# VHH binders against A-type ATP synthase subunit C (atpC), part 1

Every score and structure here is a prediction.

Target 1, 342 residues: A-type ATP synthase subunit C (atpC), of Archaeoglobus fulgidus (o29103)
Amino acid sequence: MITMIYKGNRAAWAYIVARTKVMKSRLLKPEDFRKLLNMEFDEIVRYIGETEYKKEIDELGYKFTGPRLLDHALYANLARTYRKLIEVSFGASKFLIMKYLEKWDVWNIINIIRGKMANVQPEVVDDILVPAGERDMDFWKTLLVKDIEEIVKSFEGTPYYEPLSKIGSEDMSKIEDGLYKVYYRELLKLNPSDFAMKLFLDFIKMEIDIRNVKTLLRLKAEDATPDEIMECTIPGGYELTEEELRKLAAMPIDEMIKALEGYWFWNDVQIEGKEVAAVEIEFDKVWIKTISKRASNYPLSILPVLQYIVLKKVEVDNLRVLGWGKYYGLPSEEIERQMVIL
Unless a header shows other numbers, all headers, positions and changes below count from the first letter of the chain; Kabat numbers aren't used for antibody chains.
F, E and O are the ipSAE of ESMFold2-Fast, ESMFold2 and OpenDDE, as the mean of both directions, binder to target and target to binder. V2 is 0.75 times the mean of E and O plus 0.25 times the DockQ between their complexes.
Where letters were taken out, [cut] stands.
The coordinates of atoms that the task and the answers printed are left out; those that the model quotes come from them. Centres of patches stay.

## First folded at step 4 (VHH)

Design E10 (from e16 with R31H Y103R; framework vhh_enristomig)
Fold by ESMFold2-Fast, scan of step 4:
Structure E10 (fold): chain B 342 residues (1-342), chain A 122 residues (1-122)
Amino acid sequence: as target 1 above (342 residues)
Amino acid sequence: EVQLLESGGGEVQPGGSLRLSCAASGFTFSHYAISWYRQAPGKQREWVSTIYSGGSTNYAESVKGRFTISRDNAKNTLYLQMSSLRAEDTAVYYCAKHYRSLRQGSYAFDYWGQGTLVTVKP
């Protein structure tokens, strides 16, 4: 019955939560996505151009056209929105928001390196960079003109150097998992000294569980060895500890799925007859529902803010799937299947 | 590690037939939907057909009734049987695996093959 409230900073949490509610109210609703699914690509761009993405679409429309305009506008808006959250936050809320958004440094590293490996023009990679982490856009633009060896050297003295040093000797997917492992490992070093920090760390551990179950199911479907699965999973989950992951990774897939039914994230999950991508979307939906329920239970906390950050990213991902799907001429049903709509 | 390799392209006369193949490796083929796309000279890449892991299929309106997509899970191979070919079917044909991920950027969402050229000449 009693809603937990952070007493020491009640007014501070009320302020950032109020600002976040206003921002959240501007997110597209399920009915908006229903309308967009019935539009052609040009209509979608016009529709989005009358939303909070107007500034970016107007500014970038002289330089870009087609789905590249949409990608650049969506990610530029995402960066501006996240920067706005940091600007209006203070104290504990600002610290936690900034720590969570450091994830975008990993996003930028991966996309720059993948772009170099695929011989993609630097301008195309620039379309999807999000300077919401520790490093600004000037830093990322400097990397776009470097080769892979120089990019790796740019991270000497940081925790990201070790996984990046393995480029060329290990699969890029393992290096990407290594980079995210660094991000989560650093977050888990934070001391649960107060209730706000405890809520944040529980959120991070649950996010790790969702990532790990998706990784476990995907790699098990690909007949990966237990050791390979352990290299790609992240320790420190809420229930998927290193010990639990080792046990699950050693099981045949059918036995593993039955064992997973006992975990917090398995409630109401339907995976039978679904492809790996569809199964991952089911767990993304579980995560969003879980965040929503927990944010409702702790409404004067970091959780509504983290909920908004996650929902904003989901919206950008959905709009990208819509844009590229319509551009390529995919049927609306196929596009909808790739979206996370709740 | 995910690789898609197209083959079977060539020159054919209008009304002719051609069969394309896509050899897949680096993933469990039977668990994923795989698509054919094409790109004509000077035009954008467009979707042609998809076959799902369960065997159901979808086609672009322009090829419906003329093209047939199929898969052989034992051989990790995707096929596109093309019949009643027209001049507008001239394009480089690409095999693609679409795997949405919130972890990675656009490069990890789409896996593309190198393409195979189909030319329909009178």
Scores: ipSAE 0.399, ipTM 0.735, lowest interface PAE 3.2, mean pLDDT 85

Design E11 (from e16 with R100G; framework vhh_enristomig)
Fold by ESMFold2-Fast, scan of step 4:
Structure E11 (fold): chain B 342 residues (1-342), chain A 122 residues (1-122)
Amino acid sequence: as target 1 above (342 residues)
Amino acid sequence: EVQLLESGGGEVQPGGSLRLSCAASGFTFSRYAISWYRQAPGKQREWVSTIYSGGSTNYAESVKGRFTISRDNAKNTLYLQMSSLRAEDTAVYYCAKHYGSLYQGSYAFDYWGQGTLVTVKP
């Protein structure tokens, strides 16, 4: 389904951007993460309990302890924050925010299925579910009591059914890529009817490029075949179109890396001497910097809103890495390497 | 598909030595950092050591100077040489590979091996 949307008036964009700037101002700063890296796990929980996460930590502290308390509180806050952003948005902004946040339905599907495959207790999976997409928490909790076959059947009639039907015959990583491919394919059906929609679609295409370059580098490091790479990448990127991906996938890794230097996302990336996971973090940093620059260039648009959505997720991810890393006793230097701090 | 299979555990007396192995498949072993973790009865799982693709290593303070992590990229195998073993080293030892630029799921969804039991007792 193709949906056409008119751009909102400038006053409507000014309102949602203003609300978003207030929310963005409440995000943790790099200085806060440096302080947290010097804390032990219990100190981190206390520190976070005095931030935007106070409500969730206070409400969930009677039921959960340790890193599970953090996971549950962080994702509950993320969902509440995203729902609040939808609630205060109107017209074109609300439509685009809701479309973007449908990504969290894919997140929930993947984590429920992975949890079933790993025989993880439903309560652990519940800790990381984010009901910020089309379906509410009651829907997701219903899936936690079903087996994989029943979960797959629950998506019959949706575009997600086709990749889910391959569970058992394909690797779970390929199925996850298939689910995100569906999400992005559906978004790219939106008509670029005006400049606001074009900004949104360019943002989505650039996000696809970041995902594709990470996938390409990871799979080439794993000596995957060109066909396997094409199966796991998402068509419709800003510069990494299906044609460009086929060309890159056929190259040896060293030639591919040299060719990638010409793409928009290669500028200022620091890959020398880094592990694949660290290289992926460098591309996450490139993406955040690119979003920031574009949001500054188009300050009365969807871009500052999408910037906030991305930065909020990065903060939650950083706090989870910090919490679990400290709980398992990883050195601060090791934890910091896995965080995206700008 | 990623598979990690630990071996080499057993019973040993205090002050003894054991060498653990982790056979890896389903990914290009030489390109990734791989870690050892352990879980003692009734305790949370804790990090023991990591070796990076470039060969640099890190160790938990409790095992530094006693344990040595190493890798054989040709055999897709990770090792943990344990010496001067203590009763508190008694645990199931796990080989682990973590995915992605950020930990996107709980640590319960990360790839773990089946574990190998090490018992240190007189």
Scores: ipSAE 0.332, ipTM 0.699, lowest interface PAE 3.6, mean pLDDT 84

Design E26 (from e07 with H31R R56S; framework vhh_enristomig)
Fold by ESMFold2-Fast, scan of step 4:
Structure E26 (fold): chain B 342 residues (1-342), chain A 122 residues (1-122)
Amino acid sequence: as target 1 above (342 residues)
Amino acid sequence: EVQLLESGGGEVQPGGSLRLSCAASGFTFSRYAISWYRQAPGKQREWVSTIYSGGSTNYAESVKGRFTISRDNAKNTLYLQMSSLRAEDTAVYYCAKTLYHRGFSYPQFDYWGQGTLVTVKP
């Protein structure tokens, strides 16, 4: 039966990849972002309202105004889009897509807790929840009516409990890093028994490397201790394993940068004279380019699907930065510095 | 837990100077970009200046050359040195964590201070 389930994998991958290519073709292009950077906030909302976000903008307009309307429309569309990918996928592709999208459980946990800590109204948090992981909206809505202690207790028996139990004794940023560490650790437990799983796991390990190099450079620039760096980095990367990270974290920053130049992700990066956030964006660009090249090399696989998932999130992030930046009167040049445009 | 406390506001004559302070506690101050925002009566809250964790700075066009943002990470304190003050600078000034740091940058979850009033009176 198991053997029968894997028959037709080529046809199954061809189908989901074809659906994904259509969805990818509807993403905003670099030229669209250049136009948006020259618009005022109200013009941006009108422009986005003529795209695939129209349904959500129209539906949420009765509850929200200003950049809050834009944000909630973006996250609602993201949830709908990810659910559509899950619904049209089958067998191995569905399993891997669902596993990757479990990171949105971490997103939901973090936003609910941060909302509680900041005394934000529960309905504000509710509208940015993305039920793309294993837990449904009913689960997440029950957490909105609980206090922090009850929320932590709701995760007893899950891998998320350990980092959540440290709320109150550790900085929230460390707890957030701990939750992402759990997410990646659980993914890396998957057995690389076939080619699809091997491609998926290599993708995950490379994503960890990108996260780790950004963390390492940021914290070293702030004179963080090696122990602090290790608390914020994730073991199991493609080249930045736990052992490599410990070695790099102990180096002075200049020596560390020279050592990092030998790693796969240092290709074509320009970091001289850049602010820390600009350096992080350079590595986000490296990741997107790497995903694109690998998806081209393995076009009938999970990689084009993961490429779309990543690019859709980048689009939402860019539009969020644009909306809030314009609303508060940041100059277009400053907003552009925080966007990932290729 | 997390707290931002602004101080240094007051009444000043046009052309005068004031230094605002923002004392931070409950988070690792040195790791975050911190901004000053202001809200004049009947107006939308607007961005004034940002200092990034690495030390680089940005300013709203209306205050560029007149205001200087700085930070003292050892004291967990943010400063805004204001000079050549104008009537249009009259506002409540707020200290806040910036939109673009640490992945989730959503203003409703940013840490806002209680504000300090600056009044420029002729």
Scores: ipSAE 0.377, ipTM 0.721, lowest interface PAE 2.5, mean pLDDT 85

Design E28 (from e07 with Y100S Q108E; framework vhh_enristomig)
Fold by ESMFold2-Fast, scan of step 4:
Structure E28 (fold): chain B 342 residues (1-342), chain A 122 residues (1-122)
Amino acid sequence: as target 1 above (342 residues)
Amino acid sequence: EVQLLESGGGEVQPGGSLRLSCAASGFTFSHYAISWYRQAPGKQREWVSTIYSGGRTNYAESVKGRFTISRDNAKNTLYLQMSSLRAEDTAVYYCAKTLSHRGFSYPEFDYWGQGTLVTVKP
């Protein structure tokens, strides 16, 4: 009987992992990105139109042209892909996938508000919304017809209200940081009741570490105060806890960099002589390699699923950088410096 | 927030010279790559030049040898020295902190400002 119970649990994880492996096999490979870097913008759109993005490019062609068509097709495909992943999931896997994808509620809030600030037509914003979080598309569409004050009021009673209430008194960049801080804070309240939950929470804490080291290095480069750094970082990281961040933020930059060499994310990282954006990409690469290794070590778990979710987002980001960079006529070498290719 | 304000445009004859300026605020200017872009009437916006924090420069093929990008970190100011100007250089010129579209940065949400107009007239 016990054997049947354990066998059923393993079969459930094997099913979700198998579905995810098929989806992962459809992702572009490093060789595809190197090929795309040698193409001009029109060739890139034709190439992408023959991939997993064909449906969205065909469907959105009546509204958009050029890099805007590509950009919106990428996010529409991301939304469809994530909804499909939720749809085929069940039980514990569905719960954890849905919790992770709640970050797209923050994405939707930010884009609706930025769209209002820029006086962009609601139809334009609608096509980049990703209803993969807690709220459905009907909710997001009701916000598109409201002004900023009404949108903020719609989040009264939720943890997002506090950062949103500061719109007009703080820079939008700080509001965005506050919203992502809420997302991670809420995730860290989950009870590590079993091994699957512990793997999930360790993944989240490590993702926080990657975000925090990028923030710490960027703000130190901007000569920010320790208090400003603490305001923009997220407590509850794997090794960059609130206590560790406070110590690092108080250090001179050279001493801080030396101290960071002891952390899990520093191995094989070279930051000397690099721009802030290049340094951030180095840590994004460390994160992807770490996810891959851990997913390999725990192949019948949530980790291969989270690996796919992250890799799909990286692919969309790379294609956006390619599309806009080529459209503006940037050199291929400069575009490649902004891409995460492994 | 990051603010970039362009100036120095005007009318010039073919073969003439102009110096454009871009005043920056809201970030530590010396630590970032800054670029010039331009948009000619009826054409798409195109990249012109970039200067990196270490002083390295890069140029679009159409302006190489004629334009010189430079920076004054003490004044938080970017410059574009344009020489041997041609009719095809007529455009509104914009400066931008390092192009990054990894996050959401839909073009209509980006603050490009009014730019500075350069007109090359015979």
Scores: ipSAE 0.500, ipTM 0.792, lowest interface PAE 2.3, mean pLDDT 85

Design E31 (from e16 with T50Y; framework vhh_enristomig)
Fold by ESMFold2-Fast, scan of step 4:
Structure E31 (fold): chain B 342 residues (1-342), chain A 122 residues (1-122)
Amino acid sequence: as target 1 above (342 residues)
Amino acid sequence: EVQLLESGGGEVQPGGSLRLSCAASGFTFSRYAISWYRQAPGKQREWVSYIYSGGSTNYAESVKGRFTISRDNAKNTLYLQMSSLRAEDTAVYYCAKHYRSLYQGSYAFDYWGQGTLVTVKP
């Protein structure tokens, strides 16, 4: 019975990991991005049209052109890919995948509200919506025709209502931080009942650390107060707990940077002479490398699946930066500086 | 929220000069890279110039040697000094803050200003 239990559990993880490995092998490689950086916008669209994005490029090409075609195709493919992972998963893997992908409800809320505030056309916002969380595309499309007050009201009875109710009285950046705090707070309530859950929760806590170090460095560069920093950081990190964040937030920036050198995420980070945005990209690279190492150490677990989810998002972000940068005529060197390439 | 307000546009004759300004608020201006873009009538928007927090600059080939981007961190203001203006420089000029992050969820180009019109007429 014990043998049957271990065999069944092992086979379940082996299946989803095998599916994920195939999907991961189809991601663009550094050499592909090198080729794309030497292409003009139209060549990039044709190149991407011969990859995993073929279906979306073909289906959307009749109604969209330019970088809007690329954005819509990339995010439509992202949603289809994430939905496929949910569809082929079961039991513990399905539960954890679905919990992690709830982050995309936060993405959709933020972009719909920012689109309303910036008076962008509803169809531009529609181009980047990803219905990979709890709510389907029909739900998100109903919000595109509502005003901000009606959108906020649509979240009454959910944990997202509290931060959304502060729209108009707080900066939108604080509302966004509040929404992500809700997402992470809800995830951290999960019981570490077994090794799979422990690996998932450690992954989430480490992701929080990466967000927190970027926030600390950005806000310290802005001469923010310790209280302002604590308001914008997320509690429950792996090493950047609320207590550690309070200590760091009170330090002068030079002392804080020296203290941060002792944390897990500081290995191989070079911040000297870099802008805040470039420093944040360096920490995104550290996170990807850390995910890769941990997934290799625990190959029959949720970690290879989460690695794929993160890498797929990074690829979409890189292609979007590439497409818009080329469309606007930015030099390849400037475009490359905005990309996370390993 | 980040705000960028362009000014300084107007009518000028070929060979003339104009200085555009972009007033920034809602972020620590001195720590971020900022760009100028332009959109000529009936054309797509195109990048013109870029300046890093450290002062390094880049220019589109069409404006190199004629335009100079600069920043005044004390005034939270970006400038574009335009000289030897040509008819093809006629456009609405925009400034934009560049920022991308895997974890922020913001649309990268929602920080466009209203723009300022430059018309080069004989």
Scores: ipSAE 0.518, ipTM 0.790, lowest interface PAE 2.0, mean pLDDT 85

Design E33 (from e07 with T50V N58Y; framework vhh_enristomig)
Fold by ESMFold2-Fast, scan of step 4:
Structure E33 (fold): chain B 342 residues (1-342), chain A 122 residues (1-122)
Amino acid sequence: as target 1 above (342 residues)
Amino acid sequence: EVQLLESGGGEVQPGGSLRLSCAASGFTFSHYAISWYRQAPGKQREWVSVIYSGGRTYYAESVKGRFTISRDNAKNTLYLQMSSLRAEDTAVYYCAKTLYHRGFSYPQFDYWGQGTLVTVKP
């Protein structure tokens, strides 16, 4: 394994951070989400059509209507925004941004395969693809015209091939989990060659901790066995290492919760009386607050950039919850419970 | 693996009653909020009702006062008692455990059962 990373100087980090701050200033604020919660679906689409999503809503309106228009516009904007970050980055910052955004290669693989399984037209799938990883849009477009067997073959020689080779013998949900495990496993192989890489890897390990604690609590609530829990968790977390996870998975749920109170992510979190989705949102809030604090402590680093990438994804998720919730006619209180608003 | 199986649908005359059931497996039923949705012929799918783990309920305005959602945690079963049925209630009824996914594991859509058809015909 050979990882070539050129260390950026302080001025180089200042540039990408400054560009990121401008983009971050255009994110919706908590007050905007409160206003949106009082709107009906058509009003929400109109409101969003007057924001940074205007271009995508205008361009995609001929293909889609209703919440599908909103979904496709949100993902198209997300792709344009992430590609803009890659375009204005260079050296070490570009390398790390691209490595983190490889997560979207997994997203693209999953959506293309699910689209094939559901006989969805390629044009529909194309509008939710996010070509933010190392593979460009030309690569993804070639997959849209292939069958599932050809798509799987396109990943031969990559670490994604192993989980993809199980299509047909395993549930698609297990294959999807396998693809994300590959993503995190490959990221953790990166050489901690300098301080920028150390900050990046600590960020990834902490993200794994958030994923693992949500998985652990959900599966324990489902009375899953310790072995089943270990199959769904990711080794290499910041504090939830493989050894710690085995220890926790073997505990009765009450003892496990008491032990979890000692971990970095448990500060002021309350889970009693909350359903699983609400518990997930509590940990998402802890993660966003932690990212914010660490980005403030290291303001000329990759962390403000990763903060923006995460916050932009949270905004897209919130707007999707709003759009689909209002379209289905859910009460505003129920929709708000599914949103991450700080 | 989350599994929801709806049953109890059928044909009924206007003003009649039906009781729908949703049998849940693959998760600890008592810990989750679960909803009823419906999709009428030629119309969009719409939310009908939700019941939280603590017993709190909400209803769509169109069914409030006529439908009652309930749960039996010992039987891992969700119910929808429908009364004063109208032609407009004709739909396939679905139950759903997860309204939204926030991770990268899925293309952000809910798990849906196969549904149960309710036809209100004179």
Scores: ipSAE 0.226, ipTM 0.637, lowest interface PAE 4.6, mean pLDDT 84

Design E34 (from e07 with T50Y; framework vhh_enristomig)
Fold by ESMFold2-Fast, scan of step 4:
Structure E34 (fold): chain B 342 residues (1-342), chain A 122 residues (1-122)
Amino acid sequence: as target 1 above (342 residues)
Amino acid sequence: EVQLLESGGGEVQPGGSLRLSCAASGFTFSHYAISWYRQAPGKQREWVSYIYSGGRTNYAESVKGRFTISRDNAKNTLYLQMSSLRAEDTAVYYCAKTLYHRGFSYPQFDYWGQGTLVTVKP
């Protein structure tokens, strides 16, 4: 039973993938970042002003100058871009895109709370908020005028309340980990009902693995206990399941690293002699390469869309590192070490 | 919780010397590169020096040959030995992990403490 006005799932995926390919073509390339590394701060702003970010740079210039203008323009563009992607999607693609982008609710919660803890002006926090998740900008703006206790109460009846209720009794980094655990836990409750959902869930589980290996290595470097590591890692990874994480967390760091060499994410990883943050960047590079390969293997699926979402975030992160590094006068070599360039 | 606490500032005559200290807690100090930054009155904050876990150092051009960065991993303490001080070195000095972004965190959150004031009088 086929209706004449319905072309099937293949045509639907072809449409959103075509729209995504156009958006992806407007991303900066690795060679652009290498050029930017040789520029001074003002030259970088002028260069970016000739790109996809022109609208936001022009519009936000009345509020901010210097690297703050760049930061706020980057996040405003990110929000506009993600909202545009949601608006042009439909059916299964819209559902999955919206579910993935709920991560930005966690981003907004963390930045509002940290901003209040650091006594940052509400206007400054407002310009880095990304209303791409479940809640709209009006919701987030109401939180900017509340104190921390009132903000926590605003999440009563939601899964985010439990970690937020620990503010003041636990370190904020543990609360942030708790909020991301809620996001991934809720996401993993989705039923793997068809091939699109299975591809989506495998992507999410692999993203969890990348997050978990970075957490394992960082916390082991900080001499954290196995129980502390388990509290900060996220269950439900692709290969780093709760059982595997418990085994690894109990190992001395050298044995743990040798055991990790057998996992999917260890291919072509070079960590010897690197600082903790440089190791994290190596795994971010592994993730981008893995996404690219899988999106190439499944070109009429959610994977090219998720690839774009990830690459757009990476571009914003790289431009922020460039802007702040150049503004403070850090050597180009040090700025490059903090960027994810492939 | 990562905490960095600067001390050792004060008033000094041109050509004089001061030693700044930064006490670190809440992370494995020996595993991270740490930087000194400064902000002079009416000017933007600027990087001064960094030291890697392995001891490799680098310096802003304006302080090369005059400032020496060092670390004591047993005491979780970073130092900046300043010599041949000039009026232009008058600033609030901050220490921070060399990395100035945190992905899902704003660059100024928990990055900048109160610092320590150095005043070089003409």
Scores: ipSAE 0.516, ipTM 0.800, lowest interface PAE 2.1, mean pLDDT 85

Design Q01 (from q09 with D59Y; framework vhh_7aqx_2)
Fold by ESMFold2-Fast, scan of step 4:
Structure Q01 (fold): chain B 342 residues (1-342), chain A 125 residues (1-125)
Amino acid sequence: as target 1 above (342 residues)
Amino acid sequence: QVQLQESGGGLVQAGGSLRLSCTTSGFTFSSYAFSWFRQAPGEEREFVGAISRSGGSTYYADSVKGRFTISRDNAKNTFYLQMNSLKTEDTAVYYCAAKYTWGSYKLSPTEYDYWGQGTQVTVSS
């Protein structure tokens, strides 16, 4: 593991960062989203068909139409882009990118199980699968033909088995939280042996903070008990440690909000008069701004690579919100309110 | 045990009305947002309408806007779809769905936590 980490190898970091900058330059800009918000669904498909999504739109357009074409093309492009990033990376960068992208195994598990519970056609679930984690598409396709009990048994011997074994006795939202808790717990076992690893782990801990503050605000708005909040939050945050979360969870919501004002993620957030959903988008914006600043401060590191990975996912999420909303004829202002545009 | 059960479907003439109900149990009703989806033979499940967790916001597919109304009754753990001015194109199996979310709506079937078994609505000319 340690011999895989290229400490002080500026040439190796310069290479992957240079490749990442080219990929980042192909992301849609705020002006593109402004144009898309004024388009009808068919115009949106044509517009994105002239972007980085051209390959997927061209290949899938003969078989799929409507939201299925968009979902399949967006997630297929996301998978191809992430796998390309892994393929062009080496040593420490490849190891860290692969570890981070294991999150997509959790995404695939959740969506397959939801699809089975909903009795949704397997083909619809296949549209949104992203084989960018540890397991390939052949593995995920075998799960699409299994029932829930068989799927759970397929993870026996992995750390994902314990939360999956609670399907039927706990809410799906708690199962999802349990799976992400496993993902983050495994990442935090990595040894901060050098500066590259420290930057990676700080990034992961800050990502946990953003997830935890959103969870804390949601559950407090529901008058959830401290124990319920602790079940849904993830230990090991940058400033929202398990100890701090226990203190905050026990506070009345007004006192908790005052206490949160001291944390790194609060300085640039405006929450006054906003509903929880809008506040969550503000924290997503804070996270993107923080990633951007840190990547600029450490330009020959894993941070510009992680920035690209996050921004690519945000772009796919925005395009999906836009596509589904426009397809069903929802107001543009409502669609825009659900997008993360900086 | 989580259960969502649709009722109120059946046969109706074009221009008529039906009220669908979705009765739920096994989860905290007030913590969920609710939606109706429908599926015509040979087609995908499509979004019909949604009601937010608070009940303060409702959203409709353009094809049903002005004709259908979604509502919720937290005291009865039940939510409804009032369907007016029915068209032959409204013929489908109607599904109720529940999502633990603070967002106004979810439009993709894959995003929902719980589903009903479906109820047939047939609109004849």
Scores: ipSAE 0.542, ipTM 0.808, lowest interface PAE 2.9, mean pLDDT 87

